# Designs tried in a protein design chat: VH-VL binders against Large ribosomal subunit protein uL10m (mRpL10). Part 47

Target 1, 224 residues: Large ribosomal subunit protein uL10m (mRpL10), of Drosophila melanogaster (Fruit fly) (q9vpl3)
Amino acid sequence: RGKINIQRPKAPHYERARVVAVTQPKYPELPKAKSCFKTRAERTQQQQENPYNEIIAREVRNWLDHSRLVAFFHLSSITADDIFRVRVQLHKQNLHLKSYGSKIIEQAVKNTRYEAIVPLFHSNHCIVFSPDPEKTAALLRIVRRVPQMVLLGGIVEETMLSRNQLVAYAQMPGLHAVQAQLVQTLSQAPGHLIQQLQAHQNSFVQVLDVHAKNQMNEETPKST

## First folded at step 15 (VH-VL)

Design hd5 (from gh19 with heavy chain T30D)
Fold by OpenDDE, fold request of step 17:
Structure hd5 (fold): chain C 224 residues (1-224), chain A 119 residues (1-119), chain B 111 residues (1-111)
Amino acid sequence: as target 1 above (224 residues)
Amino acid sequence: QVELVQSGAEVKKPGESLKISCKGSGYSFDEYWIGWVRQAPGKGLEWMGIIDPSDSYTRYSPSFQGQVTISADKSISTAYLQWSSLKASDTAMYYCARQWDYSFPLDYWGQGTLVTVSS
Amino acid sequence: DIALTQPASVSGSPGQSITISCTGTKSDVGSHNYVSWYQQHPGKAPKLMIYDNSNRPSGVSNRFSGSKSGNTASLTISGLQAEDEADYYCSSYDSSSTWVVFGGGTKLTVL
């Protein structure tokens, strides 16, 4: 019985190959989330007729409530393939790209602390959610290379940030690094203070010594 | 302080090749992109393209696609703009500028490089 | 073609307030979210004066202000000074076309 070459399995017999080819589950190409590419008009029409709008709004709220990092983007016309690539890249970093209609967003954030974001959603938009605010830099690294995505702003740790503030946040050293710097600064502060305090004292003593020397020189009687 | 320093003025003949440089300092060079802007004599500003020095990702304006090459050497914090064959119409001032991304402003500019192409 | 339109020239007297407009085409309304303004003196490189419609970089005088309404951005210079005489350019990123667009520039003359 010839050793089954597990490293180079012989191509199956033609008939078997045919059966395998036919029985290969054609995984339906995951519908490229058509929802991200629907025109505003299409979205509006669907929202009026969709009994699930409330459900979607709840979903949005849930994402907002459980995300420590939220970034808002304007999204211009982009191919389904390109947005899919972006989604994959983001997903690898545990970043979740979502797109919702403006009305859904409005409904979702109505009477909530997030109501201030509504003006950002006048055009085509997408949102990225993350439970980890430390992923801000990774997020921005990915999306800045997508010309069709324009950063509008975000929410980090429940704080609304402008696009510039978000970039600045991403450029800041991590909390631990800042803490280390703070400790270092605090450890140096007493030494500097002591030096400054001693410098004044030393200067004072020097001035007094000079004064004393001058007085002694004046009291030395000119021995005629 | 953030600074972009460009190479000096160039006088060339049509058909000659040219490479001008833009050196950045005072910031992390790989964190920001470099855009190039052309200004013909007495004319307005024209965006040419942009490069991410971290991996040399580049994008051009359609008007400049295939006409110029933008490159960068992050090891020396320098971006380049080059022509394989200059034309008289390439006579202009060329500026490099720092951009965080496409949609962010050109916040710091080089002093410009004047390129004169004459016969 | 996406274009930003500026007046060719604006003039004012010292101490006056002047406004320079920058108007995008209708097709640009959705794509021009952020407008920047640059000042350029003769023979000098442009300088960023306003970004993201109304933000002023550090070191820029508070006499310069920016606003945007609809498809029109405006640069206002209050208390006009002789040193303000320069060319001013508006700029915006067109995310649909995926390139940066400049206005034609406005020459400001201080009389």
Scores: ipSAE 0.876, ipTM 0.948, lowest interface PAE 0.5, mean pLDDT 87
Fold by ESMFold2, fold request of step 17:
Structure hd5 (fold): chain C 224 residues (1-224), chain A 119 residues (1-119), chain B 111 residues (1-111)
Amino acid sequence: as target 1 above (224 residues)
Amino acid sequence: QVELVQSGAEVKKPGESLKISCKGSGYSFDEYWIGWVRQAPGKGLEWMGIIDPSDSYTRYSPSFQGQVTISADKSISTAYLQWSSLKASDTAMYYCARQWDYSFPLDYWGQGTLVTVSS
Amino acid sequence: DIALTQPASVSGSPGQSITISCTGTKSDVGSHNYVSWYQQHPGKAPKLMIYDNSNRPSGVSNRFSGSKSGNTASLTISGLQAEDEADYYCSSYDSSSTWVVFGGGTKLTVL
């Protein structure tokens, strides 16, 4: 049996585009807009949409600047109830599911190292942000069960990772082991912390003493 | 070294039940899914479904929903494919393979289990 | 259900390069899809040769390369050798149906 499109060509795409673009005030263009003339209300709405785009772009930039984990997904057709349930599951893990228009993303990442991500947003998508890179494993565990979300890649600690690299990052035991060893070291070395503070304090006093000595030597050579 | 070792070939009659196995080693069995792939004699590969051994989450291709049961016992790193009533059309080679999720490759494959159903 | 289209057979002489195509739709071989290629010798299990469109697993010869353009993925084998004679399958995840699909397979004959 060959590939037969039984469904209407645009129905799934249109519904997914609407769900994915929750924050966008502008919907897909209507084919019935035949007149070039715009009313004053339409021009005012167009102007209002422009300021909203700038505010939303600033929000995206703030998310990118304050997130140590960012993951990108292709999002296929999914019901509003199902994506909401996924959003709630992710939110409980400090993982924030967002979707933005490609124009807003282009504006947000303009003149940054992240411009390379723009092509990802020319199709149906969603993004997950988190301040906690250790949540990568939790993220992947949740989204693996969501057939409509396909991992494309991510950013961890300012480094762009392929989807395979992101999975490998999530599987690394060294992050947890390093964190555990740090906690153990801090609990065992209260005296070492005091010694380091005392050494820093003594070094600072030495710098001031050398500076004062140099000032006195300069005055001495100028004596009459 | 990642290995998937399947149970041996089976010769059965129509109407009989069958459970074949796939044992994984050389990796953490709970971290990856096991997928099952069917290959009828002289035919191509068909994805049947998957299981996450960590909690037995399963999902089937529509063509195989209700036709087979996929299960796992993570304590012995083993996944299973089971029929309650075999048909002659079930004669095929059955492979298990490891997969991270739906969109990731089937990176390691078992050697296959030939199932022959004839009377 | 939906299957990826491959030629039934291809052939080449030792030392030549050959290309096997895998054609689908926007939902299974589109810009957001990752295509895998598998080699299967007679009586043996498939072996992953290419993943994520163009990446080779460890231990796979650099004579094998993959690419994707439009809705068509391609497997190219350079420096054809007798051991390359096998069946080759492409695979992808169809985002609209949300299940894994395989191509029908291509028999490569080395002359």
Scores: ipSAE 0.737, ipTM 0.888, lowest interface PAE 1.2, mean pLDDT 79
Fold by ESMFold2, look of step 15:
Structure hd5 (fold): chain C 224 residues (1-224), chain A 119 residues (1-119), chain B 111 residues (1-111)
Amino acid sequence: as target 1 above (224 residues)
Amino acid sequence: QVELVQSGAEVKKPGESLKISCKGSGYSFDEYWIGWVRQAPGKGLEWMGIIDPSDSYTRYSPSFQGQVTISADKSISTAYLQWSSLKASDTAMYYCARQWDYSFPLDYWGQGTLVTVSS
Amino acid sequence: DIALTQPASVSGSPGQSITISCTGTKSDVGSHNYVSWYQQHPGKAPKLMIYDNSNRPSGVSNRFSGSKSGNTASLTISGLQAEDEADYYCSSYDSSSTWVVFGGGTKLTVL
């Protein structure tokens, strides 16, 4: 797990953050009497509100905006070599493995319908993004061979799905492609035409979305 | 509709080999894994390992690594559990069960195969 | 290493509610692990009763409910009936140790 935060799973994020941090202007601190040293809490708080955090949050928003498939996983300790192999396998399928801090996720989804996903990121995790929802089956076949990754759920065409709903979605490849296109069309095209097109599929998607939202809320209980 | 049917009970002597089977029907056999579970007489359930029938990817619990072999023949929708040399401690009920992946439940179970190893 | 601890036995009278606990040895593993519950009548294969902590498969009575709080999962059986007398097992996948674990089992006796 330490390797995930420092070296490999966050390498693109960490390396981009390094470059961005070097190019950002330095902001003055309060008078030295108040800042002769920064406490651990003050340092952490300042990092949380740093422009670097906002730039990374915009990266997350950009991924969410351009991904028709998003999947969430709990991630246990894994060697840098093993996670790199998983990332390469996923990348060949246009599946992009990422990890972000919970505060960055919270910033990224603030004032959106996706705020319900924030509790998923209070523990060690990773996210897979893809523009292609037809790759859901390929994603699941790859990650089910990774013992350290546990599927929590996902988003397909802006609809939140439980882990069981995501598996069911992947098992219907023809319906999977049609269902994803239909969901996107219905979200963009209002009026009477939507009533006819959404008769079967929209009702099914709405039922799945309710279950996914309930599971996400229940899967991150308050203190144990 | 999903069914897992296991081979019949076996009575063996220590040192003999054995291969038991689990045949799946009512679903696409190579879409799901088959897990094997042991239950010694009067004891609880123990997960032994899994196989993905699509390409024979296998994974064993540490307690069973090197003790048994899990295999499958997807052309006949059948998974196997085999021993090269049985021990008396292998006396148990053996179940196969269907599983999507490690973190998903064992949703359908075979009826079990009783293996008795005695001299 | 994760171990799931269940009481060896529980008893109750018809109509009562009973709860069977399943406690893991590591609290962090329990926070994100999905727990399943299985019922096994004597001489029969186990049957899935609860999955993903609290979901019921089709055909399972709503008298069975599951919950999880921290390191402990619970199976609750309300309106206890004679046919509920069986062994009950919890299970979970420990992604840090990378294998599936079953609890030791709980014998439910209906008095």
Scores: ipSAE 0.740, ipTM 0.885, lowest interface PAE 1.1, mean pLDDT 78
Fold by ESMFold2, fold request of step 19:
Structure hd5 (fold): chain C 224 residues (1-224), chain A 119 residues (1-119), chain B 111 residues (1-111)
Amino acid sequence: as target 1 above (224 residues)
Amino acid sequence: QVELVQSGAEVKKPGESLKISCKGSGYSFDEYWIGWVRQAPGKGLEWMGIIDPSDSYTRYSPSFQGQVTISADKSISTAYLQWSSLKASDTAMYYCARQWDYSFPLDYWGQGTLVTVSS
Amino acid sequence: DIALTQPASVSGSPGQSITISCTGTKSDVGSHNYVSWYQQHPGKAPKLMIYDNSNRPSGVSNRFSGSKSGNTASLTISGLQAEDEADYYCSSYDSSSTWVVFGGGTKLTVL
């Protein structure tokens, strides 16, 4: 098996790894028999005090806080060379491919409106972050050529979107592109202008109707 | 609104070439893929492959790799399925359908093109 | 590679509910295996009835519902009507083998 497991977090930056190591106690290894007698409360406290998990969870929170576009994917087995090429293609568009463990994601989104995303991380996954929600179309164009990546959904402007809603969002033209299209339309025959305006209006109404139906049906979320 | 219109039925002999078409309307043709699906008489559906009309990226099911050619001309919103040398076993109904990517459904279908290959 | 197994036929009486199963060799419980269902009347093109396991396209009756549990997806038709008599196909994408798969199809007969 020669694939890189994206679901597992990558090691932290070398300088951050050194800081984490310095802040941890350097006691001798405890006997295994003593460890098995720990109470449930002591095991929970020990888990909560792991600074490595907290540093990675803070990184995820920072990405979520500073990203207006977040997309979630399932990632099947893929060669290291292929996933590297995908990461480079995405990076050129200010799209940042990351992977984190489900426990770290759970810690990062605890007590936030994003707690609903945790079930998406039960399998192999990757996440794409970007400050630029207008890059959604570029993201989808790149990843649809990657058979091993399956779109699960996303967050745009702090709103959870299903994978179908994310595609619909990507198909809406940007404000600048809409402005350029209107200039070209104004230079054409009046009947053509009416047709172009009605097409854009119908597209927006259709997307809004789909979102309203999905949000209405999704107001009773499942607990996991 | 979205419509896929396929070329008419064909009756051919073994060894002849054939190109059938699928014209899309009511949407931006190069935003979606076109997939081709075969249905032999009395049999089920088989996914043959796809094309992205924007740059002609194609992918074939292993069963059809090298057996057919999928192409498109986005300037006229049309996709094509071609055989260089038909076999009797190519007798089937052929559908085109619209698909966002591999994991998304075939949401709109053409009416089908019946291809009959007999001597 | 994924193989989708459906029963060859099912039947039901008008007004009843029926369920058509679609069982994969590797349909895992998870967020990444999306199942679609298609209805095909004789001589007609298939029509999308259910996508993403349980969603209905606009214009599809709410008598049609879909679900997925483990490696089995199900299409349920309630209030069975004569026009529901057709062939039904499930479909899924196998990202590990990287191509689209259809089930063998199920002939629904309305008695």
Scores: ipSAE 0.733, ipTM 0.883, lowest interface PAE 1.2, mean pLDDT 79

Design hd5 (from gh19 with heavy chain T30D)
Fold by OpenDDE, look of step 15:
Structure hd5 (fold): chain C 224 residues (1-224), chain A 119 residues (1-119), chain B 111 residues (1-111)
Amino acid sequence: as target 1 above (224 residues)
Amino acid sequence: QVELVQSGAEVKKPGESLKISCKGSGYSFDEYWIGWVRQAPGKGLEWMGIIDPSDSYTRYSPSFQGQVTISADKSISTAYLQWSSLKASDTAMYYCARQWDYSFPLDYWGQGTLVTVSS
Amino acid sequence: DIALTQPASVSGSPGQSITISCTGTKSDVGSHNYVSWYQQHPGKAPKLMIYDNSNRPSGVSNRFSGSKSGNTASLTISGLQAEDEADYYCSSYDSSSTWVVFGGGTKLTVL
């Protein structure tokens, strides 16, 4: 009984070989698993025009259009808890912290006046929206304490500001304060002017009085 | 004009305590933070830490954590750097500088305080 | 550890233009890291020369310019003068580490 060589099986009969060849399941070539290590950036690029992205892009546009204050931040690795804490603090000030993918932002601002912000979104970012530009100082006060958030710039009253300009803006006295100060200054001006005018008039009257007195003294004949 | 004025040079022995000061003027002291920078003789700049004078919020570089204490008194617009026990390795020039936050530059510097620790 | 690398020394003749580089590690000098440059004369405090990669503070000569490309920031000094002889430090904030980092410094010699 010949030892079945399991290492070199005898070639099957021609007919069997033909049947085996035809019945071999053609397994579709498994798509070469592109290395799972696609950077978040690469993953975002392959995101097919997902109808969902359009919806989110519309949301972003809506936020941009209705916000008078928009601030852009780089966001480093931060815990969910820390983000939540910041969100709560901001929310108390009617500041809304949002995070969107770079592609979504690009789609949202394409062919809009906001297109210039696209270069800001090369990494992880977050955006803070507010309907009130006067909250800029409050916003900056909060985010300064978050070391993982780096201010990149913002939009205030439809004007794009650098991070330095945004800080400067926050340090300016509110428009109302400036107006109040102006009103105060203007209200004091007439008083000062009146005082100056009166001082001159008083001085003039004094000089006239002295002159009149001197003339009267000269006209009093020494009644010897 | 924004100015930071630091306390004078110090000569100390190992084991002694030291507190140096940095007084700010020409700006709202509580609106900006104060950073401290060390420079050992012939060496580069080392960021030590930062303080928000408004509420004394403080953060240290890992290399200086527990080694020094940064404090501030906003009432007199002064920041402090202190050691509980000096080492010879603490010999350096120490600078205070104004910084709006972590990511902003050190825009105004004090003149520096030389600390010499010698046995 | 975040590190900024500078050349140890650079030299130039009066009137020339020189460039000092500051290179961060890939993780440190992201596209959004702002680089500052400081000038330090011997025995003097550092002075801010450039902030946010390319901005000059008031009072700084227009001969100083900054740029950043990728992970490398550059300080360019045009029309080199004797007074420019100093140590130059780049600096950046690492938001991941949450501390400020300085480069090793570059000694500029005017020949």
Scores: ipSAE 0.865, ipTM 0.937, lowest interface PAE 0.6, mean pLDDT 87
Fold by ESMFold2, look of step 16:
Structure hd5 (fold): chain C 224 residues (1-224), chain A 119 residues (1-119), chain B 111 residues (1-111)
Amino acid sequence: as target 1 above (224 residues)
Amino acid sequence: QVELVQSGAEVKKPGESLKISCKGSGYSFDEYWIGWVRQAPGKGLEWMGIIDPSDSYTRYSPSFQGQVTISADKSISTAYLQWSSLKASDTAMYYCARQWDYSFPLDYWGQGTLVTVSS
Amino acid sequence: DIALTQPASVSGSPGQSITISCTGTKSDVGSHNYVSWYQQHPGKAPKLMIYDNSNRPSGVSNRFSGSKSGNTASLTISGLQAEDEADYYCSSYDSSSTWVVFGGGTKLTVL
């Protein structure tokens, strides 16, 4: 009670000497003042974590945590009316169009498996989130009609997919649709069942191959 | 196997109409767009426009808007390119090709239809 | 409006490596413009050789590779063979101008 012992180890202080060939050396206080002194603006910037950025970063994390489908797009110049129309079309399908700054995205995905997506946000962009991965086909059909949006890739069921892999995923029958086809096949002749199972097995293997290929690409993404 | 098969060569006179076709097989025809590409003799490739066969959504390059009509009949997996009044400058090879959307490649091409317009 | 510039011709001897360039204006080939390359032999339809800047379709020889840096895309053919003699076109989509553009084409001659 009543005694506070604060021990704060200080790192070694190193100052870089500045050589000015034309003028005589400045006083030691000036070099130390420049190196040790931060302006009021610099101190304010350093000490203030921008709380708005963290609030928005938490929003991004919340979308990522609750979205089984995420798609990334480059967005070129588009009128406010046109982008609003697209947002409304997507919303009708439980698809949520958002845009965030690259610093916020970087903050949101730091130390996660999604950190590789950060370079996508250094240009004009938008993101579509949805809890419904079965809406991937609907998403792609809507955005195909928007010339100003270019699909870059996405995340489905926590797996990063290239844009070509995302299109392939959208073309696969859903597990529910495959199960319905299997039930229908079981009510038919036995020879038909073997052929249908082979087709469904190929679809399932293709989904696994897409995920495996995305895993290899995700480890060290290369940009041009 | 994805395949696009086009109608045969045409020889026409200026002012005549023409409709050429492109039939797709080996894939779900209405899941992909069909794009049309012109190549004048000794010249390069020019993208003319696209159609989504599922609902006939079409879009034309500005160079071809109003000069041709792109259409499709998904029940027979066929896209069409047509002119109401041919000009001598329409002499070219015309290709159809499959395309997912604007930013995706033209991944499968028809063999081409040579259209010759002369008197 | 939008132009993709390719050299009119390029030549090489069998076994050599050659590169064909495709250069847009600063806005034509940006960070998110996807470039495709097509090979066309005389009298034949074009064939897709490279898509999305660097990917090969199934069945295309790994002697063909693509890359993009800044506003320039490149098609490289290693181990040049007589059958590679053809016209080569690059293509891209610029979402700001909203249509597909082809380069003027490059005639590859195998000496």
Scores: ipSAE 0.762, ipTM 0.892, lowest interface PAE 1.0, mean pLDDT 78

